VHH binders against GTPase activating protein homolog 4 (mgp4). Designs and how they scored, part 19

Target 1, 192 residues: GTPase activating protein homolog 4 (mgp4), of Dictyostelium discoideum (Social amoeba) (q54qf4r322to513)
Amino acid sequence: IPIEEIMFKQKSKFPNLDIPYILVLLVNLIKKLDNGMGMKTEGIFRIPGHTSEVNALKKLINEQGEYQFPPDLYSIHPIASLLKLWLREMPQPLIPNYVYDKSLECQSIEEFIVFFKFLPASNQKIITYLAGFLNELVQPDNVVTSKMNLDNVAMVFAPSFLRCDSQDMILANVDREKTLVKLIIEGYLKLS
Below, E stands for the ipSAE of ESMFold2; O stands for the ipSAE of OpenDDE; V2 stands for 0.75 times the mean of E and O plus 0.25 times the DockQ between their complexes.

## First folded at step 10 (VHH; framework vhh_8cml_1)

Design u4 (from s1 with S57Y; at its last look DockQ between E and O 0.02; V2 from the best seeds 0.00; counts 0 for: pae E 3.0 > 2, placed apart)
Fold by OpenDDE, look of step 10:
Structure u4 (fold): chain B 192 residues (1-192), chain A 122 residues (1-122)
Amino acid sequence: as target 1 above (192 residues)
Amino acid sequence: EVQLVESGGGLVQPGGSLRLSCAASGFTFSDYAMGWFRQAPGQEREFVAFITWSGGYTDYSDSAKGRFTISRDNAKNTVYLQMNSLKPEDTGVYFCAASRDYYTEGDFYDYWGQGTQVTVSS
């Protein structure tokens, strides 16, 4: 679903929220689950949630409106999977394909910012928000238990940021995409 | 009372066309994304097409792509499914469904119609 339409719809419910509320919801769930230890979950975002649980979560979110999730009812992995799924189900990736090649040439966050500022406003906001969350995720106090360091997180989130349209280049670009996402996560404060 | 009423189904020959309509009432139509599903005899209900609240985005099953077109008229509280190049395997009961939020996978929609029969046969 296009970001613009999502944002249009949620204005009635969340008039002051400038990013998709589902993103905020899922991130907050991750942070609050397991008595606030959700981000410390081993293999978070790497271990997939069961499809049935992900679908159940989707249904629950749709039905409750104002989302009150008991922290102990759901495991982290379905929520994490849903977050990635949502990002990947958007018609366009967070980093649009028209700047895909350019983005992979970036060797610093400063180089990325040059064209980042020309992306749609919604893209900028979502990327910044997500990058901030991921930055928190890769802090040592989380990594010591989750085992999801910056490199690992960048690897698993690269497809959530970018999409390679060339089948022949998918493998070749994996490391480049990872590198870019690492820059974004580390340098997220410079995006705003 | 919430109602989704499908119409436009019928018997057509292979290669023929049908246009299904679904008239909605009892809820704010523009607040819901709309979908079409179908169920063949002895088969599970399957996704056919989806359209967002303003119609800015559509999605189709692999079998429907290139042949079916979903559209909506929020002023008329109606969603449509234009079906071209129909095949015998398209035979089934076609259901209109409404979804309030993001859920597009599976068949967990908030409201469902009773369905309209589509039969493609020589």
Scores: ipSAE 0.030, ipTM 0.467, lowest interface PAE 2.2, mean pLDDT 89
Fold by ESMFold2, look of step 10:
Structure u4 (fold): chain B 192 residues (1-192), chain A 122 residues (1-122)
Amino acid sequence: as target 1 above (192 residues)
Amino acid sequence: EVQLVESGGGLVQPGGSLRLSCAASGFTFSDYAMGWFRQAPGQEREFVAFITWSGGYTDYSDSAKGRFTISRDNAKNTVYLQMNSLKPEDTGVYFCAASRDYYTEGDFYDYWGQGTQVTVSS
């Protein structure tokens, strides 16, 4: 469903949230699980959760009006997989297609901000929130254990931020998409 | 030009085995997750298995787990599907697919092979 519809439907339960609650829920679960060591999990966001567990989590979200998950039913990999999947399944990408080509030209966060500030407010807030989380994820005290550095994280999250509409350009744009996501993660403080 | 070329399909009796291969070219194979999908006549394409970039992690549809094994050889740019204990409902065209991440949703895969026919019949 569109971001705007999600924000409308959640307003009565979460009037003070300016991003979809599911994103906050999944990020907080990642930080809480494994006795607070979830962000240090080896291969986080790269190792898949079991498909059955990911599907069960999706079903809970889609069929229940409440977004509370029992902590003892979750492990880190299905939660991490679901976060990426939820973003991928949105009707439009976080970085809308009309700025896709311009975004790939950016060589700095400052160049990205030039058009970022004109994106829909929901997109801006979600991108800023995710960039902050991913910046924390790639800090050295997490990477020493997780083995997921900035380059690795940008690689696996690029499909969550961007979608190439031109099949001829998908391969050519892989490294550029990764580079843009790295810029966003590194420069997240300047997005707000 | 990106190419994915499946082979190894054929006619087999119920309970039999087949090994499918998918040769990849035109891209850096080790940067891509790979999947196998199948489509029976008149039905939607369905997920069978995926394998991560290095081959270290895999998962399967419910109908495939325990019977099928996906693997890859990055030195040969090839992904495989070993299919054991085949059943008539496994009949269909089997496609390999490539994407930058692992998915069970076929619409998220960037590149597709032409498919290879697998027929399981008495």
Scores: ipSAE 0.442, ipTM 0.759, lowest interface PAE 3.0, mean pLDDT 87
ESMFold2 (binder alone), look of step 10: mean pLDDT 84; pTM 0.845

Design u5 (from s1 with T104I; at its last look DockQ between E and O 0.03; V2 from the best seeds 0.00; counts 0 for: pae E 6.7 > 2, placed apart)
Fold by OpenDDE, look of step 10:
Structure u5 (fold): chain B 192 residues (1-192), chain A 122 residues (1-122)
Amino acid sequence: as target 1 above (192 residues)
Amino acid sequence: EVQLVESGGGLVQPGGSLRLSCAASGFTFSDYAMGWFRQAPGQEREFVAFITWSGGSTDYSDSAKGRFTISRDNAKNTVYLQMNSLKPEDTGVYFCAASRDYYIEGDFYDYWGQGTQVTVSS
């Protein structure tokens, strides 16, 4: 499993992290930016960052190799874009393709939990962490200014959780994917 | 000194095949995920394929899927790109790239080769 390979490699640098360090880094950056108001940014995760800024951020991350960034050097959107991009460019999605259909059959968080337990451990940890962050993101005090409610966030992050391999079913499954991600975000406390 | 040296490019007819190689030196090859990119004349460099450190996982651009196969031999410090069913639109300079920690479709990898020319023309 691709995620496990990433985690295996990461042990040399971050032995105490049980999730990819890039996720922690980017999430923390988002939380720290704008004097802690980053999650309140209008259109966060919907408005794309400029490619040049995303690339610059990537280079900085590679060079620094640690969680030391001046928050004032970057806007939210490049960081947010990099987070989504990383999730989407993984060899396998958080919900592996071989269980894509099964995942969409979950109609409740309780059903998802049963399903969830069969996922690889690394996947479970990443999903739980991300879901927690997204849950915080969709709280009313953030949504009032960001305008990114649960529905919007679920829609935007659905491709970060799932990948539909059937061209014919992509459109048909959009709402199903969104619904599933909504369940995950809302019910993240029940995942562990 | 870090080096990535691509080879195997050339002129082929549509429908033909090529196998690109990228020989790495100057760094611990197995510590890096590897990718192939290409750049057509007047176009931006684009992602083609990616392979993880141990070769356990691969990913491809939509254009490459079903036609190209990325592989690696860590004992030889080499990454390969088997290209089948080549099309004129596949023409461009193909670059090998290395990424240490994580991977994305973007072209901000840690190390890059100089590229090898691939021309698909009747």
Scores: ipSAE 0.024, ipTM 0.284, lowest interface PAE 6.2, mean pLDDT 88
Fold by ESMFold2, look of step 10:
Structure u5 (fold): chain B 192 residues (1-192), chain A 122 residues (1-122)
Amino acid sequence: as target 1 above (192 residues)
Amino acid sequence: EVQLVESGGGLVQPGGSLRLSCAASGFTFSDYAMGWFRQAPGQEREFVAFITWSGGSTDYSDSAKGRFTISRDNAKNTVYLQMNSLKPEDTGVYFCAASRDYYIEGDFYDYWGQGTQVTVSS
């Protein structure tokens, strides 16, 4: 479903939340799990959760509306996997296809901001939220244990931000997509 | 120029074993997660197994778990699927696929092989 439809459906339950609730839920779970050490998990976002556990978590959230932080029943990897999966399953990517080529031309965050400010408001808010989270994730205090530095995180998150519609160009654009996501994470304070 | 070539399929009796191979070229194999999918006649393609770029993590569909083993050899640019205790319902065309992403429904895999036929019958 489109982001705008998601925001419409959640309005009654979360009238003051400007981004999809599932993003806030999953990010908060990552931060709180493992006694607050979830962001230090080795290989976070690179080591996948088992498919059955990811699907069970998704079903629980969709059917029961998991709105409280559960006890230590959760592991980090399925939650991290679900966050990335949810972003990739959106009908349109966070950086919409119509600006895909232009976004890959950016050499600085300032160049990205030129068109970012004209994206739909929901896209802007989600990108800003994720960039802030990912910037925190790659801080040295977390990286020393997680082994997930900026380059690693940008690589695994690029498909969650952008979609290459041409199978012939996927390989050619891998490094460009990674570079753009690095710019977004490094420059997150300038997004708003 | 990207190429994934599956081999090792064939006809086998129930309870038998097969080892599928998928040779990769045209991309940096060690940067990609690899998956196996299968499609039976008249059915939708379904996930079987995946393995991360380093081989450090694997997962399987419920029907494959306990019977199939995915592995990779990054020095040979090859991913394998060892299939044991084969059943008639395992019959289908098996596809190798590559992705930068470790958890992607088949629609999001970047590259696909042409498939190898596996037939399990008496």
Scores: ipSAE 0.114, ipTM 0.543, lowest interface PAE 6.7, mean pLDDT 84
ESMFold2 (binder alone), look of step 10: mean pLDDT 83; pTM 0.843

Design u6 (from s1 with F108Y; at its last look DockQ between E and O 0.01; V2 from the best seeds 0.00; counts 0 for: pae O 6.4 > 2, placed apart)
Fold by OpenDDE, look of step 10:
Structure u6 (fold): chain B 192 residues (1-192), chain A 122 residues (1-122)
Amino acid sequence: as target 1 above (192 residues)
Amino acid sequence: EVQLVESGGGLVQPGGSLRLSCAASGFTFSDYAMGWFRQAPGQEREFVAFITWSGGSTDYSDSAKGRFTISRDNAKNTVYLQMNSLKPEDTGVYFCAASRDYYTEGDYYDYWGQGTQVTVSS
């Protein structure tokens, strides 16, 4: 579902929310789980949740809408996996394919900001929100236990931000994508 | 071979200024965040300043804040530390360090320089 469609449907339930509710829900769950230590979970976003648990969670969220999720009902990894899955299953990546090459030309956050301003408003909002979350995730207090530093997180989330349509260029662009995501995470405060 | 070479240290009077440089080689400089640390005689090495790989973010120790400025030039593979309003307590060996992580404590830095002596004395 395109972001615009998601947002359109969401207006009935969340008229004042300018980013997809599912994103907010999953991020908040991660932050609240394990007595607020969710972001410190070793291998978060790297260790996959069990497929059955991820699917069960997905179904639950789709069916019940506003969930008061008891923090003890789910582990971090299925929730984290669902977040990545949601981002990857969007019809278009956060950085749209039509500007994929242009995005990779950005060598600094300043250059990215110039680029960023031309993206659709919904994309800007989601990217900013996610970048902020990821920035928090890669702080030393979390990394010391999670072992998910900026490089690891950027590597894991690069496919959630970008999709390379060229099979021949996939491997060649891996490092460039990672570098771009690192810039975004590092410079998220400059995006707003 | 990975190398970090500090320079710019020396003797300066209180209230004076110094600009330290750290030249990096043997690795992709732009992939690393850079930090400055210092060690006074008989003291543990302590954090001074940090800058991310693109320079988008910086951080300072409480002692350094407002007086020191960390910057980098990725084209020159160099990180700098501008030190103003120097105090005797700033005396020590200043080390440049590199980390691939976004931000890490000293124990998590991957590469270290040999250090440059900074002496603040009247």
Scores: ipSAE 0.018, ipTM 0.318, lowest interface PAE 6.4, mean pLDDT 89
Fold by ESMFold2, look of step 10:
Structure u6 (fold): chain B 192 residues (1-192), chain A 122 residues (1-122)
Amino acid sequence: as target 1 above (192 residues)
Amino acid sequence: EVQLVESGGGLVQPGGSLRLSCAASGFTFSDYAMGWFRQAPGQEREFVAFITWSGGSTDYSDSAKGRFTISRDNAKNTVYLQMNSLKPEDTGVYFCAASRDYYTEGDYYDYWGQGTQVTVSS
């Protein structure tokens, strides 16, 4: 489902939200689960949720449009897996293909901002929201327990931000994509 | 040049076992999650199993769970699929695939092998 269609459909229930509610729901669940220590979970975003649980959550959203999940599906690893998967399954990536090559040339957040401010408003708001969450996730207080530092998080989230359309360039661009995501996470305050 | 090369397929009787191997080259193997998929004639490729970067986590399709085991050896750049209790329904071409994250959806995998034939018949 395109971002614009998602925002249109959710308007009646969430008129003041500028980003898809499912993102807010999943991020809030991560922060609240495990007695508020979800962001300290060892291997968060790296250890997969069980495929059956992730598929059940995905199917529920795709087929029923529900914003409330059954209680038996509320655990850290399936929710974290679903957040990455939901972003990957969008028809267009968060960083649209038409700026993909230019974005990989960035060596600072300021260079990224040159074209970021011209992206669709929904893309800007989602990228800013996720960057803020991921910045919080990689703070030392969380990393000491989670073992998921900035480098680790940027690596596993790169497919959620960007898609390489050229088979020949996928391998060559892996480290460049990771570097860009690190810039975005650490520079998120500049995106506002 | 990225290469994924499967081996270990063949003809086996029902109830038998095979071990598939997939040798990887041309990329940093330990940065990739690996998957096995299979395709019977006239069918879409279907997910069999995935394994995370270090081998710390695995998962399986319903049809593979309990009979198949995915593993990897990052020192040898190789992923394996041990298949036990084989059934005629397991017949097909088996592919290994690589992606930077774990997926059950084959369209999200970046690199694919040529496949190895597994035939289960009397």
Scores: ipSAE 0.409, ipTM 0.736, lowest interface PAE 3.1, mean pLDDT 87
ESMFold2 (binder alone), look of step 10: mean pLDDT 83; pTM 0.839

Design u7 (from s1 with S54D G55S; at its last look DockQ between E and O 0.77; V2 from the best seeds 0.00; counts 0 for: pae E 2.4 > 2)
Fold by ESMFold2, look of step 10:
Parts: structure tokens; sequence; C-alpha cells
Structure u7 (fold): chain B 192 residues (1-192), chain A 122 residues (1-122)
């Protein structure tokens, strides 16, 4: 469903939350699980959660509106997989297609900000939130155990941020998309 | 130009085995997750298996689990599907697909082969 519809539907339960609750829920679960060591999980965001567990988690959230998960309900990999998948399944990508080509030309976060500030407010807030989380994820204290450095994380998250509409350009743009996501993660403080 | 070429399909009796291969070219194979999908006549294509970039992690549909094994050889740019204990229900066209992440939803895959026919009958 569109971001705007998600924000409308959640308003009665979360009137002060300005990004989709599911994102906050999944990020907080990653941080809290495994005695607070979730972001140190080896291969996080690279190793897939089992599809059955990802689907069960989606069903629980959709049917019960679950916002008070027991910390031991699910392991890290299904939660990480669901976060990426939820972003991928949105009708429009976080970085809307109308700025896709321009965004790939950026060589600095300052160049990205030129058009970022004109995106819908929800997109801006979600991108900023995720960039901050991913910046924390790739800190050396986490990477030494997770083995997921900035380059790895940007590569696996690129499809969650961007979608190439042109079949002929998909291959040509793989490294460009990764580079842009790295810029966003590294420069997230400047997005706010 | 990106190409995925499946081979190894054919006619096999129930309980038999086949090994499908998918030769890839035109892209950096090790940067892509690979999947196998199948389509029976008159039905939507369905997920069979995927394997991550470095052949470390796999997942399977319920119908494939325990009988099928996906593997890859990045030196040869090839992904395989070993299919054992074949049943008539496994009949269909089998496609390999490539994407930058792992998915069970076929619409998220960037590149597709032309498919190879697998027929399981007496």
Amino acid sequence: as target 1 above (192 residues)
Amino acid sequence: EVQLVESGGGLVQPGGSLRLSCAASGFTFSDYAMGWFRQAPGQEREFVAFITWDSGSTDYSDSAKGRFTISRDNAKNTVYLQMNSLKPEDTGVYFCAASRDYYTEGDFYDYWGQGTQVTVSS
C-alpha cells in the first residue's frame, strides 16, 4: 500500500509517529534481540530468513496489529529480511522514479540534498530514519562480528531504496545505485 | 547482453531424477542471487528455490524442500537444480532467474531464461 495510506491508517494508534510503524518495530526488534546484540549478527541483511518465518511474521503484524512483541518471538534473519522486503513491496520506491536518473549522478550527499528536500515529507523522514539506522549498523564495533561493512550493506539495500525502470540500464546502474546508498548512509546527518 | 540459458530438462518417470543447469553470461554472476521458478500449463509461474550470491544460503518452496537442491558454481557462471524423487506435479517449464537480492516473488527478478521443459509421466 502507498506510504500516505499507511500513515493515515496508523494515525489513531500512533498519532505522533511520522514514519510507518512497521519500520520502527522491525528496527527496534533488531536492536533488542539477542540480548541487544542483533546488529552484530553475522551476515545480517545478507543471510535470508526462511520464507515461512518471514510470512508468519507478516501475518502476525497484519492480523493482530502487533506492537508489543515478545523479544524472543522471532530471530534476526526473518526480521531483517522482512524489513528489506517491506520496502521493496511498496508501490513506489523510497527514492521516487522521477529523480532516479538525477540521483545516480550524485557524487556527494550535498548533490543529493538538492532534490531530496523536494520529495514528499514521508519519503524524506523514512530515508533519514533508515540511513541513521544503517549508519549505526556499519560502525566498526558491529562490523567486526557481523562482517557486513558499508559496501556490503549498501549493495543489499540498494533494491530497497531504488528501482530501475529501464531493463537496458539495470546492469549499468548496479554500482551507481550502491554508490548512492553509501553516500546517503555516510551523510545521513546532513539529511535532517 | 545478459543471457540465462537453461538445459537438462526432459521426460522422466515418477521417482526419477534430473539435474537442470543455467549458464549465465553478460553480467557479474557473483553479484546476483539466483532463483528457479516453474510454470505448469495454464498456471502462474511459482517459486522453486533461490540461492544467495556466494552459494552460502538457500531456501525452497514447500513442494521442493527435501527433494530439490539448488547450487551454484561462480567460476563457471552456472546455477544448478538437482531434482530427485520427481512427481507428476513437478511437470512444467523451469526458468532460472537472477536478481540483486533474494526473493520468492518472481516479479522482483531482473533477468530470466527461456525455460527448459520437465515432464514427469509414466
Scores: ipSAE 0.510, ipTM 0.797, lowest interface PAE 2.4, mean pLDDT 87
Fold by OpenDDE, look of step 10:
Structure u7 (fold): chain B 192 residues (1-192), chain A 122 residues (1-122)
Amino acid sequence: as target 1 above (192 residues)
Amino acid sequence: EVQLVESGGGLVQPGGSLRLSCAASGFTFSDYAMGWFRQAPGQEREFVAFITWDSGSTDYSDSAKGRFTISRDNAKNTVYLQMNSLKPEDTGVYFCAASRDYYTEGDFYDYWGQGTQVTVSS
């Protein structure tokens, strides 16, 4: 199921939202939790939530749809885990597989911007939104506590952006993927 | 060349114990989370356990919880699975896998071993 189908289905519930509501929900939860200090959580997106908690949260979100979460009911790590999981469970990666190689040829944000404009609109919006969130995440005032710098964040999120479909090329492309995601995160302002 | 080589499998009686090892090479071991999966005959491969790159976090399948322990030695590029109180249901091929992050989904792991057979039978 392509992203377009997700968005199409979402239109019935969220006609004015141009990105998946679950992404917004999870990002906002991260930002709001711990009295607004969620993004400063040590090891955020590196420390996993327990599988049971992640699954419970996933189920809750899937069943309830639009709802409000009490900030004190959930910890950061399950939410963060779910965010990454959701990205990876999408039918297609944010950078579609059919342009995977092309994406890795981008050596600058400027080149990526040119590439980016030819992506489906839904992909552009989601990438921009996520890049903005990740950019905020890697700001010094967060990193000083979270210890999740740009390199770390790019590393853990690269698979959420891209999927290498060639087993033989996975290792060779790891650094390239990370580099690309770093460019996207750093240059997110130029995406919009 | 990336390699994951499992060892330590074998035949044990119910209630017995095994310790699996997985020796990794060809990539920066300490940058990867490691996982164990298993596949019983005629069944889908299923998650057993994962451990983060720094051993800071672990998680287990419901079946493995309380009986299995995953650990790693980054100096030896090896991940382990201590399996206690083994049951016939634990029979299967056990696979070691590497991922840039922690996952319970096998599809998200980058590298796989060939597996080691574990048979629990009286």
Scores: ipSAE 0.407, ipTM 0.740, lowest interface PAE 1.7, mean pLDDT 91
ESMFold2 (binder alone), look of step 10: mean pLDDT 83; pTM 0.837

Design u8 (from s1 with D107E; at its last look DockQ between E and O 0.01; V2 from the best seeds 0.00; counts 0 for: pae O 8.0 > 2, placed apart)
Fold by ESMFold2, look of step 10:
Structure u8 (fold): chain B 192 residues (1-192), chain A 122 residues (1-122)
Amino acid sequence: as target 1 above (192 residues)
Amino acid sequence: EVQLVESGGGLVQPGGSLRLSCAASGFTFSDYAMGWFRQAPGQEREFVAFITWSGGSTDYSDSAKGRFTISRDNAKNTVYLQMNSLKPEDTGVYFCAASRDYYTEGEFYDYWGQGTQVTVSS
């Protein structure tokens, strides 16, 4: 489902929310679960949630519009897996294909901002929101326990931000995509 | 050049076993999650199993759980699928796939092997 359609459908219940509610829900669950220790979970975003649990969450959201989950589905790894997957399943990536090549040439957040400010407003807000969350996730207080530093997080989140159009270029661009995502996470304050 | 080469397929009787291998080259094997998929005649390709980069986590489709075991040997750049208690409905072409992340959705895998035929005779 396109972002614009999601924002239209949620407007009656969440008229002042500028990004898809599911993103806010999943991020807040990660922060709240395990007595507020969710972001300190070892291997968060790297260790998969069980496939049956991720599928159950998707079914509740997609088929039933349900955002209150059974208690046994409130677990860090399925929630983290779903966040990445939901972003990957969008019809278009957060960083649209028409700026993909230019994005990979950036060596600073200022270079990224040159075209970022002309993206659709929803894309800008979602990228800024996620970058802020990921910046918090990679703070030393979390990394000492989670073992998920900036490099690790950027690597596993690159498919959620960018999508290579050419199968021949996927391998060649892996490190460049990671570098861009690191730059976005570190420079997120300048996106607002 | 990225290559995934499956082997170990063949004909087996119901209740039999096969071990599939997939040799990988052209990329840093330990940086990729690996999956096995299968396609029965006239059907869409379906998920069988995945394994994370280090082999620390695995998961399976409902039809594979309890009968199949995915494993990997990063020193040999090889992923395996041990298939036990084979049934006629397991017949199909089995594909090895690689991705930077773990997925049950085939469209998210970056590289694919050519497939190896598994036939369970009746």
Scores: ipSAE 0.305, ipTM 0.676, lowest interface PAE 4.3, mean pLDDT 86
Fold by OpenDDE, look of step 10:
Structure u8 (fold): chain B 192 residues (1-192), chain A 122 residues (1-122)
Amino acid sequence: as target 1 above (192 residues)
Amino acid sequence: EVQLVESGGGLVQPGGSLRLSCAASGFTFSDYAMGWFRQAPGQEREFVAFITWSGGSTDYSDSAKGRFTISRDNAKNTVYLQMNSLKPEDTGVYFCAASRDYYTEGEFYDYWGQGTQVTVSS
């Protein structure tokens, strides 16, 4: 479902929310789980959740909509996996394919900002929100336990930000994608 | 052993320029954001500039903004501070510091150099 469609449907339930509710829900769950220590989970976003648990969670969210999840019902990894899955299942990546090459030309956050301003508003909002979350995730107090530093997080989330349409270039662009995501995460404050 | 070694300090006239270098060793340089701090005589150490892991983002103190430029070369494990249009009030010991965070206050930096003296005087 396109972001715009998601947002349109969401207006009836969340008129003041300018990003997809599912994103907010999953991020908040991660932050609240394990007595607020969710972001400290070793291998978060790297260790996959069990497929059955991820699917169960997905079904639950889809069926119940505004579901108040008890923090103890789910472990971090299925929730984290669902977040990545949601980002990857969008019809278009956060950085749309039609500007994929242009995005990779950005060598600094300043250059990215210039680029960023031309993206659809919904994309900008989601990217900013996610970048903020990921920025928090890579803080030392979290990384010391999670072992998910900026490089690891950028590597894991690069496919959630970008999709390479060229089969021949997928491997060649992996490092470039990671580098771009690193810029976005570490330069988060300049996006807002 | 973790080491941060500053160099490039010295005596310059007002309006002059200096380029400080900080050579890092004993840790994975690219996993750390780098910062410059300074301490004038009788004053507390203050923030000057920082640069994130890949150099994609930088920030400066109000005093440094427009005059100083922080940069890094991860291949050389070195962070730099280009200081232009130096003023007498820029006089002090300049410290290099490393942090796993993209940006933290000075108290949260993990490693510190011994500092290099910068003196701006006519």
Scores: ipSAE 0.015, ipTM 0.275, lowest interface PAE 8.0, mean pLDDT 89
ESMFold2 (binder alone), look of step 10: mean pLDDT 83; pTM 0.837

